# Ledger of designs, part 26: VHH binders against Bark storage protein B (BSP)

Target 1, 288 residues: Bark storage protein B (BSP), of Populus deltoides (Eastern poplar) (Eastern cottonwood) (q09117)
Amino acid sequence: AHLRLGLVFTSDNNERALQDSGLYSPDSEDSSVDIAGRRFHSGTLNGSSIVYVKTGSHSVNMATTLQILLARFSIHGVIYFGNAGSLDKKTMVPGDVSVPQAVAFTGVCNWKKFRSEKGKLVFGDFNYPENGENLLGTVEYEKIKMFSPSEAPKEVFWLPITKSWYNAATEALKDMKLRKCYSDECLPGEPKVVFGSKSSTSDFYVRNKAYGDFLNDNFDAKTADTTSASVALTSLSNEKLFVVFQGVSNVAGETSSNSRVSYLASYNAFLAATKFINSIPTPRLACE
Key: E = the ipSAE of ESMFold2; O = the ipSAE of OpenDDE; V2 = 0.75 times the mean of E and O plus 0.25 times the DockQ between their complexes.

## First folded at step 8 (VHH; framework vhh_7aqx_2)

Design t08 (from g30 with S57K Q110E; at its last look DockQ between E and O 0.01; V2 from the best seeds 0.00; counts 0 for: pae E 15.0 > 2, placed apart)
Fold by OpenDDE, look of step 8:
Structure t08 (fold): chain B 288 residues (1-288), chain A 125 residues (1-125)
Amino acid sequence: as target 1 above (288 residues)
Amino acid sequence: QVQLQESGGGLVQAGGSLRLSCTTSGFTFSDYAFSWFRQAPGEEREFVGAISSWGGKTDYADSVKGRFTISRDNAKNTFYLQMNSLKTEDTAVYYCAANPRWGFTSVNPEEYDYWGQGTQVTVSS
């Protein structure tokens, strides 16, 4: 028996993309199981054995669902696809797919005492007018404690994508053409896969231009979402390989993209994930 | 140089069958999705059907659904349109097209980068 890959995503649109593709085939009519209110589906994605689950939004839903997936199923590695916002419209636009090399929780912060030592985020920098006083003061970003079976807990900020899988993705998705149109609506430009970026994850979705710019400028984060870091942390804690595909749905500070563009982003991320899944071998389950 | 060439067109009686072929060259066949379009005299070009790059997904216009089937042979760099139960209204020039976008089919001709010259299909009563 071969191990399966775990495919995780958050939204109905993501699931719709999977369904609409026609690439998923369930193992049987009863190949799904409900655990803790989540439905886990066992089948094949274009011939590759997977278990997929829609986790719902935000980091806690992702983490708890993914942990169940890893505990209850024989999973070799974890593939995430979902939607994210661009923090840099020069490099990433709606419809693009980002494959980040690292992701961080940027919502784990120490709210500094007013007029104390400055943190990285200076609220006053965002005052209007300029030079106004902000009673919120400053926020310092904190590292998180990461647990793993083979190592003592350690403090980390950036959670790296599995290097081998990142490289494999880079190779597999080289020159990949993404979907440009949905029905009669097309993106203004040719969407592309972007490698090498870093991503921000928080319990809030970044829509604010100033904060987006801050994340981009100070952390070199090019995308923002609510779940990628949870995928990373959970996978790492279980010593599982993982990779992240983010369909860019919007740009921080800009108006929301229409539903079709958002879906295209989701679909493109799914396609990227699928192509990657099909490009990697799945090992056999070691007989214990 | 990229080339798409249709073949197999001709005159057929209503209720009959015809198989069109599109032979391609100049690009990696397996990376492309393919489609068939048709254009009747005085009408706009319309989508007939498409097949994804891996062949796992096919899509058809409602007017041909159940009658037409698209398939591909990667070894021959050729994809096909099997037309059964032909009707007089199926009379048109049929065009094959190539879409470089992996993993989906599209009804939008703008997503297709390469086109054949077309082959005439005439269905007589």
Scores: ipSAE 0.182, ipTM 0.628, lowest interface PAE 2.5, mean pLDDT 91
Fold by ESMFold2, look of step 8:
Structure t08 (fold): chain B 288 residues (1-288), chain A 125 residues (1-125)
Amino acid sequence: as target 1 above (288 residues)
Amino acid sequence: QVQLQESGGGLVQAGGSLRLSCTTSGFTFSDYAFSWFRQAPGEEREFVGAISSWGGKTDYADSVKGRFTISRDNAKNTFYLQMNSLKTEDTAVYYCAANPRWGFTSVNPEEYDYWGQGTQVTVSS
């Protein structure tokens, strides 16, 4: 069997970026198969052998689809690209691409009893007016249990990106030119790739500035999305290599994203993912 | 192999100050959150304070808030506890601890993988 790379993303916008690139060539035979309502595509991306799939939104859809991909196809490693919000506009602005070194689920929480001292997010720190009683209390972030073939289940918070692939990405994407304009609309500055970030994943979008500031201050998280930690958990659970590319589409606390900027974010994440894919050697496993 | 070593403990008069240091080796210091705990004779280990891996978030037990300050120096692989306005009830063995790699701050001692051997702080009246 031919060992391929898995390319996963969630949305029509992500798929459109792939399609608009003209870089994907389907296999001549058996180029797609539908499993559980998702279409898996086998082919090459600018010469590199891949299987790609649009998973649907959020972590459950991603984890379900990725597990099918890993179970039904011979996959060496997993590449994710998609959009994320910046939690730190000093570091990243719309159009930039984030390559995190670690991601975590930040939507797995224990909402503590009123007056519990164990919560980390203290809503009263954001009171207006000050000294009001806050009956919602606090939220404590929890670790999740990760299962894998090689060891007993363990509780984890930070899910590290595969170090060898992260390092390869930093080399391959150094000085990469990203797309600045779509149609007649251009980003105000030159988009760039940012490495070394930590990223927050939850099933809700983080567009609130105060909560974004909390995540940045307490977790050193620079981006937030709805999917990256599910890619990490599923890949680590199956002992597969993985890497994450996030196109920044908005900044927490600023106005909602423009659809053209959102597409540029997807396209730039796709470009980064493609360049990484083309820079790594193909797996040695050949059935011949 | 991971090593944590406390220093700076000793005898001090009530109202005085001490600065504890925890020097570390055997891991990438900047990837870890760190905490101080203390244990008085016959009592359970008590959270004192914690600092995030980047130094931007600190947490303190209510009993020491406003009097103790935790800080870190990534260049020296060292973190500190500045203890001011000491009281006799601050008398304890003080331990430094490191969270698992990529960890966040925690008040729960079970979350920390690496511990120092402790340094005695004695506050006399």
Scores: ipSAE 0.000, ipTM 0.221, lowest interface PAE 15.0, mean pLDDT 86
ESMFold2 (binder alone), look of step 8: mean pLDDT 80; pTM 0.820

## First folded at step 9 (VHH)

Design u01 (from b16 with S57R N59D E107Q; framework vhh_7d4b_2; at its last look DockQ between E and O 0.04; V2 from the best seeds 0.00; counts 0 for: pae E 15.8 > 2, placed apart)
Fold by ESMFold2, look of step 9:
Structure u01 (fold): chain B 288 residues (1-288), chain A 123 residues (1-123)
Amino acid sequence: as target 1 above (288 residues)
Amino acid sequence: QVQLVESGGGVVQPGRSLRLSCAASGFTFSSYAMGWYRQAPGKQRELVASISTSGGRTDYADSVKGRFTISRDNSKNTMYLQMNSLKPEDTAVYYCAKWHETYYGSQDYFDYWGQGTQVTVSS
């Protein structure tokens, strides 16, 4: 059977980047299918055969949509692009693209009883002006169970990006030129691709600098988003190749994001995803 | 401490002009796109005009295109709406709005922040 690449993203801005590029050509027949309220598009991206879908925000929407994609279409592997916040401005700033090597759920938590246990995040440590007792107590982060066809279920925290695809991305995107300006808005510096990062996924936005610093210090996470770990878990459970491209839209604790910079982040992630897609073999289409 | 204060509304006859001002404080004004909304009695609020951070891009509702002009002065933290050729249909409370910062860029929209200024176009 013919295999296509799956291109997944969450938002209107991500889809607008794809549409604005002019690189997508729908198939002449059966170019879209609506399933569970989402439209799956079949076509080519600059000559590479893909199926793409806008999933909606956060991990449940991504996981549900991706599982439908994998069940209903013949997909060789999954490419995700979307926006993320930087947790380390010395490593990444708005407009940069992160290509993580691993992602984890950091929103799967055990909120401990007051005083009965100590967790990893101790709210009393963040009291100002001095540490002390805090009725919120502590939070412990939990591993999740990963199911797959070839192995017994196992407890995991870090979900690794597909090694062969990560390596291919490092070669294909080496010295890649990213977009600096959109309309009357320009990034203050030259955007770059950053490889080898770890990324935090939760269903809440990380705007708080103290929590962003906690994630960076305790998990070595360089970015935070709401979707990447769900892409990883679903892909790994279905034993599909996958890779993640994150466009940095902001820095946790800072107010640097506006609509045009946020769009540039989406567009640069899309450019990285497209260059990667065009660098790997094109699946053959079946004829009827 | 975000504050948006609208001014410049009033009662005018059809065909006349008004200029609205929005004074902003409590945020880095030059970092955000801004907009004007209006709400007529018994109607839903609608986006009237929007302007990019530098003022280089503007967008307008079809109903006001060619008659209204949005502008901003980043040195004074102020946005303006010049309303020419006013019609009775323009009667509404006008609100200035700050671009809502969508963390991760997943959703972009203007929110309402000011108290509004009344514009009434009548004989």
Scores: ipSAE 0.000, ipTM 0.205, lowest interface PAE 15.8, mean pLDDT 86
Fold by OpenDDE, look of step 9:
Structure u01 (fold): chain B 288 residues (1-288), chain A 123 residues (1-123)
Amino acid sequence: as target 1 above (288 residues)
Amino acid sequence: QVQLVESGGGVVQPGRSLRLSCAASGFTFSSYAMGWYRQAPGKQRELVASISTSGGRTDYADSVKGRFTISRDNSKNTMYLQMNSLKPEDTAVYYCAKWHETYYGSQDYFDYWGQGTQVTVSS
């Protein structure tokens, strides 16, 4: 038997994209199983064997769900598709799909005492109308301890996407034409797949332009979401291959995109993920 | 699972009318353009008509323009093809089609088809 790919996403819109595509075929009418309140679906995505699960938003939901997926199913690798906000409008706009090369938890911080040692994020630097002191003090970003079977725990900040899969994605999605229109609503420009970016993951939505810019400027993060780093950490901890596809739904600091644009972003991310999945072979289990 | 079920086909004399229906399920019907294809014996499958998500835009093959009308009711997840002034050359299996992403492109539609319904126009 062939190993399956794990397909994980967070939202109803993501699931809707998968369902609407018509590319998913369940193994049977009852090819889903409920575990810990999550429903895992076994089937094929355009001929490739997968198990997909909607995890819900935020890091803990993703991590716990993905860990269950990896523990209970024979998964070769993990594919994430979902939505993210752009932190750099010049680089990515709604409708685009980002394939980041690395992701990081930017919500893991040491929130320092007022007038203590200076952290990287200095709230006073963002005072309005003038800069100065701020009782919120400063925040220093921390590394996260990463566990794996093959090596001692280590402190890491950036979690790299699996190099081989990233390269494969780059090749497979080269010049990919994404969907421009949904329900008679079209993006102002041709959406594109963007490679090579870094992504920020935290348990909050980045809607603030100043903070978005801060992330962009200080970490070179071009997108922000709530789950990508969890995918990375969990996959790496289980020594599984993984890749991340982010449909850009909005720009930090700007008015939220309408529901159609948001869905279009989801759908484009799904398309990218699907194309990637179809571009890679699924290995057989050893000794079969 | 996407399901498209055609109905309304049959045998009619030239000049008569038929109305095909396509019942869709397994996807958000209103989110996708739909279309009708047909395949005559020994011929390639061809697009007959297409309709946008809202129904605001319709396109027809030249051979059926003025005779066929495609429509949809999103509340019923159903698409229709009204075929008037039928001709023997309209004889074919008619397929309901949904946009299906196989080879990805912003302007490309690839077909998810139903089982088809036979339309025969003969004297």
Scores: ipSAE 0.016, ipTM 0.275, lowest interface PAE 10.9, mean pLDDT 89
ESMFold2 (binder alone), look of step 9: mean pLDDT 81; pTM 0.818

Design v01 (from t04 with S53W W54S; framework vhh_7aqx_2; at its last look DockQ between E and O 0.41; V2 from the best seeds 0.00; counts 0 for: pae E 12.5 > 2)
Fold by OpenDDE, look of step 9:
Structure v01 (fold): chain B 288 residues (1-288), chain A 125 residues (1-125)
Amino acid sequence: as target 1 above (288 residues)
Amino acid sequence: QVQLQESGGGLVQAGGSLRLSCTTSGFTFSDYAFSWFRQAPGEEREFVGAISWSGGRTDYADSVKGRFTISRDNAKNTFYLQMNSLKTEDTAVYYCAANPRYGYTSVNPQEYDYWGQGTQVTVSS
């Protein structure tokens, strides 16, 4: 018997990408299981055994769903694909796929008292037209406690992608062509896979340019989403391999991309994930 | 230069079989989904079938489902249409078409970027 890969994503568009590809084949007509309101699908993705589940948006939905996946299914590793916003237009644009090397919860913060010690994010620095004091004060970003079976709990900020899988992804996807057009909508340029970036995860959508720039400048974060760090934290806590593929759907501070571009981003992320999945062997279950 | 070239067409009796080939060049074969279309005299071009970039998905028109099979050989930059149990109504010019990798097999010919010149298939009674 072979272990399966867990494929997790958040949105209907992500699921649609999987469905539209035709690459998924269920094990049987009844190969889905409902647990805690989530539907888990067992089958193959282009020949590779997987269990996939749509988790819904934001960190808690991802974490709880993924934990169920890992607890109830024999999962070797976790593959995430989804959408993200670009925090640096020079590096990534809509349609691109990011494979970050690390992800962090940037929504975990200490919101400081007005006129207290300054945190990293000083609201007064962003006053318009002039900087100055702001009653909102400052926000300091905090590390999170990470639990694992083999180690004592530790405080961490960056959650690294599994090194071996990251490297495998870089090799598997180095010359990958992504989809440029969907229906009658085409990207202005050739989309690309981008490696080596860091990503920001919070339970809010980053649409504000100033904050996007802040994340980019202070944390070197090139993308922002709502779930990647949850994938990382949950996977690490369960000592599972994991990798993240982010389709860039928009740029922070700019007008939102149309639905087709957003879907194209989702689809490209899915394609990248699929190619990766097909590039790695699935280990056999060791007979204990 | 992108090229698609059909071959394997000809005359066959009803109930017989033909295998069409589409040989491609000028692009990365593995990055594309492929389709077959056909056009009978006086009729509009119609979707026959398609195969995804990975080969993991195939779609067929209802009229050919169960009789026709599409496959691909990445090493040869060629994809195929195996036609079994041919009928007189299958008589048409068959065209191969290519679309970039995105897994979507469209029945709309406008969504395909590259086309072959076509090969005649004639099924006699």
Scores: ipSAE 0.014, ipTM 0.394, lowest interface PAE 6.9, mean pLDDT 91
Fold by ESMFold2, look of step 9:
Structure v01 (fold): chain B 288 residues (1-288), chain A 125 residues (1-125)
Amino acid sequence: as target 1 above (288 residues)
Amino acid sequence: QVQLQESGGGLVQAGGSLRLSCTTSGFTFSDYAFSWFRQAPGEEREFVGAISWSGGRTDYADSVKGRFTISRDNAKNTFYLQMNSLKTEDTAVYYCAANPRYGYTSVNPQEYDYWGQGTQVTVSS
């Protein structure tokens, strides 16, 4: 066993993108291992040595599976790809790939007592037709405590992507062409990779335009998903390198894209992840 | 500047074989998917087959499946179309094309930004 890259994703649709690419070669016919109901696959992705696993949806499934991956396999760093919604269509639209610089949990909240001091989200500011008191009151967003081997637990909101890997991704992907069509369905424009974004993670899907705008306005979040902050937290706690690739499948507040455009978003995230993986050196058995 | 150049076309008897080559320059060969298209007189350009950036995925039109094989040689920046059991219906100008949209094969010609000039294949009875 040598030091490998971990490739993690949540869904059947993400796995189908990997399978449809034809880029994965298992190490042998007996190269997968089932642990806690997830199947871990050892092999190469376009020549690079990886272990990949489909984790299941949302942050708890991702964190559980990723911790197993890091504990049971020799993993140097973690690559995540999956779908996300755009919170700002001026920045990115369906088919684009977001490579965030930081991610945060935005579902860790203190829902305050009615008529107490105002939190960051004040429901009365969103009344229709006019603002005023609202019995739901206000919500304050909380930092989380991040544990790691090298320092005492600390309060964190923004979980930073590994700087060296983020920088490597910007170089590896800067001129990358992404897939525009799937069968007879084509994106209206050229899909692109967008760097430098911040991303919101919560256990609920952000389909609502008003809340999406709130996240964008108050956190500068450009995308929302249900998993990427759990990848960040778990990786940082284990002091592993990591990077996140988000395929934009929809825009908050707009009618969802059809299944072909959604799959294309997954495929483009997969392409970006694969190009990045192939651009970095094979990890050594010793530490870096 | 990106260039694609076909070679290997010619006249062949039905049931015979030809191998077409497409030599490329001006880009990183291993980052591109490639395809062959063909066009008979008075017809639209039609998909023949494609090979992914890695060579791990190939796609073929139903009319050529089992008879034609696409391959690539990264050392020579060249990809090939081996055509066996040729039929008179295979007579056409064959074009190679490169998809700068990294990582997948496509039957859709609008996904191929770079095209060769074409090479004539004529199959006689």
Scores: ipSAE 0.000, ipTM 0.360, lowest interface PAE 12.5, mean pLDDT 88
ESMFold2 (binder alone), look of step 9: mean pLDDT 80; pTM 0.823

Design v02 (from t04 with S53Y; framework vhh_7aqx_2; at its last look DockQ between E and O 0.01; V2 from the best seeds 0.00; counts 0 for: pae E 19.8 > 2, placed apart)
Fold by ESMFold2, look of step 9:
Structure v02 (fold): chain B 288 residues (1-288), chain A 125 residues (1-125)
Amino acid sequence: as target 1 above (288 residues)
Amino acid sequence: QVQLQESGGGLVQAGGSLRLSCTTSGFTFSDYAFSWFRQAPGEEREFVGAISYWGGRTDYADSVKGRFTISRDNAKNTFYLQMNSLKTEDTAVYYCAANPRYGYTSVNPQEYDYWGQGTQVTVSS
């Protein structure tokens, strides 16, 4: 069987972007298989051989589905696309695509004992306008243990994107034109691809401005989502290449984006993922 | 020098329409969320409406929903308040405001650092 690329995403909007593109061709009319309630689709994306799957929201659904993909299919590497919130609008705004160099779980925390001031996040710092009792105390962020077949388990915080694939993405996506309009709504400026950011993953959406600022200030995180670190951890544990494409759908602390901007974010992330997929070597058919 | 300047105020009959403009300078317009507030004599400033920095989100006070529309034109560094079906209770000084750090839309005037000088709107019965 030919080695394939895995294309993973979480939502109906992500899948709709793929479907609306017209770029996916199934291998046959019955080229899908259901495993553990998820449907895995085998076919080509603009000529490149892939297996894609809609995983469901958040890190546990992604990690579970991705592990099945890697265990049951012949996958060379993993491409994720999905939506994220910007934590720094000077760096990126809705419609832009982020290609991070590293991602981390920021929802793995040690909630310190009552009245401890030793944690990194101090809830009392956010009392306004007057001091209140800091009953929630402080939270310290923890590393997680990563298991893999070739080395002993190790404590990690930043999960690096595969360097060769990150570098390939910077070349393939430079100067890429992204979609500006959907229906009667257009982005105020030209959307762009931003490389080299760090990204925060947690199982809660970061819509709070103050917490978004905390993540940016303390981790240099430029985006936040609920999924990317689970893609990274699972891929690294299975020693698979991977890359992450995030479509910015909102800015933390701003009024939530409407459904059209959210779809544009999904579509632009899909375009970036597709361009990358088509840019990497596929030696299939070379042996004719 | 950051500057916001309202224009387009004046006297209109009840049921009429008026468009306010807020022209800005001294900052990168596309990085800011903007709001309109109004203040009647002897009253507190009240929220009218806000627009996100990319233009895709708008919020309005209940008292003006369906009658007022806020919009922005990044090419002209200007944002607008279209006021239709005006009522005498809409009489006030209208202010434009910008949130330079947050890009956040808010009903609280304390969250806005930059303000225009105001333009009078008077709706006669």
Scores: ipSAE 0.000, ipTM 0.109, lowest interface PAE 19.8, mean pLDDT 86
Fold by OpenDDE, look of step 9:
Structure v02 (fold): chain B 288 residues (1-288), chain A 125 residues (1-125)
Amino acid sequence: as target 1 above (288 residues)
Amino acid sequence: QVQLQESGGGLVQAGGSLRLSCTTSGFTFSDYAFSWFRQAPGEEREFVGAISYWGGRTDYADSVKGRFTISRDNAKNTFYLQMNSLKTEDTAVYYCAANPRYGYTSVNPQEYDYWGQGTQVTVSS
């Protein structure tokens, strides 16, 4: 028997992309299992054995769902695809797919008392039209404790994508052609796969340009989402391989993309994930 | 108000062709997968075929595979069932249905939230 890959995503659009592709085949008509209100689907994605589950948005939903997946199914590794906002339109734009090398919980913070020690994010620095004091004070970003079976807990900020899988992704997706059009709407340029970036994860949507720029400038984060870091933390805690594919749906601070562009981003992320999945071998279970 | 309306049904000779249409309103067409079902007299409603949200995938019952084709036109909020090489066994009331959730290929009618009123298709020998 072969191990399966876990495919996780958050939204209806992501699931829709998977379904619309025609590449998924269930093992049987009843190859889904409901656990804790989530539906887990067993089948093949273009010939590769997978279990996929829609987790819903935000970090807790992703983490709890993924942990169930890993506990209840024989999963070799975890593939995430989903949507993210661009924090740097010079680097990536809607329709592009980001394959980050690391992700971080940027929503884990110490919100400082007004006129206390200065944190990294100083709200007064962003007053308009003039900088000055702000009752919101400052925010200091904190590291998160990461648990694993093989070592003592450690404090970490950046959660790196599995190196071997990241490298495999860079090779497999080199010069990959993404979809440019959906439902008679086309992107203004050719979408591309972008490697090497870092991503910000928080339990809020980053739609503010100033904060987006702040994340980009201070952490070199090029995308923002609500779940990637949860994928990383959960996978690492279970000593599972993992990789992240983010379809860029919008740019922070700009008008939101229409539903078609958002879906196109989802679809492109799915395509990238699928191509990657098909490029890696799935090992056999030990002693079988 | 959500509405699905079938059209295009009628009487046709065996071996002939017919094209059914399902026109929808009251919801975002592009966000739904669609299916066709049929029910013959004295029989249970059965799955005919389905089309995915983007139209990238279609699925058909074995009994109609190779003869029937489903397509959709998002601009018209309409999806279609092209029926070729019709047989007397294809005689039934045909229903269109919408699925906003998952399992666009579901053969279970309970998985579909919205239904049309049906259109009669009669295939004569």
Scores: ipSAE 0.000, ipTM 0.235, lowest interface PAE 14.6, mean pLDDT 91
ESMFold2 (binder alone), look of step 9: mean pLDDT 81; pTM 0.826

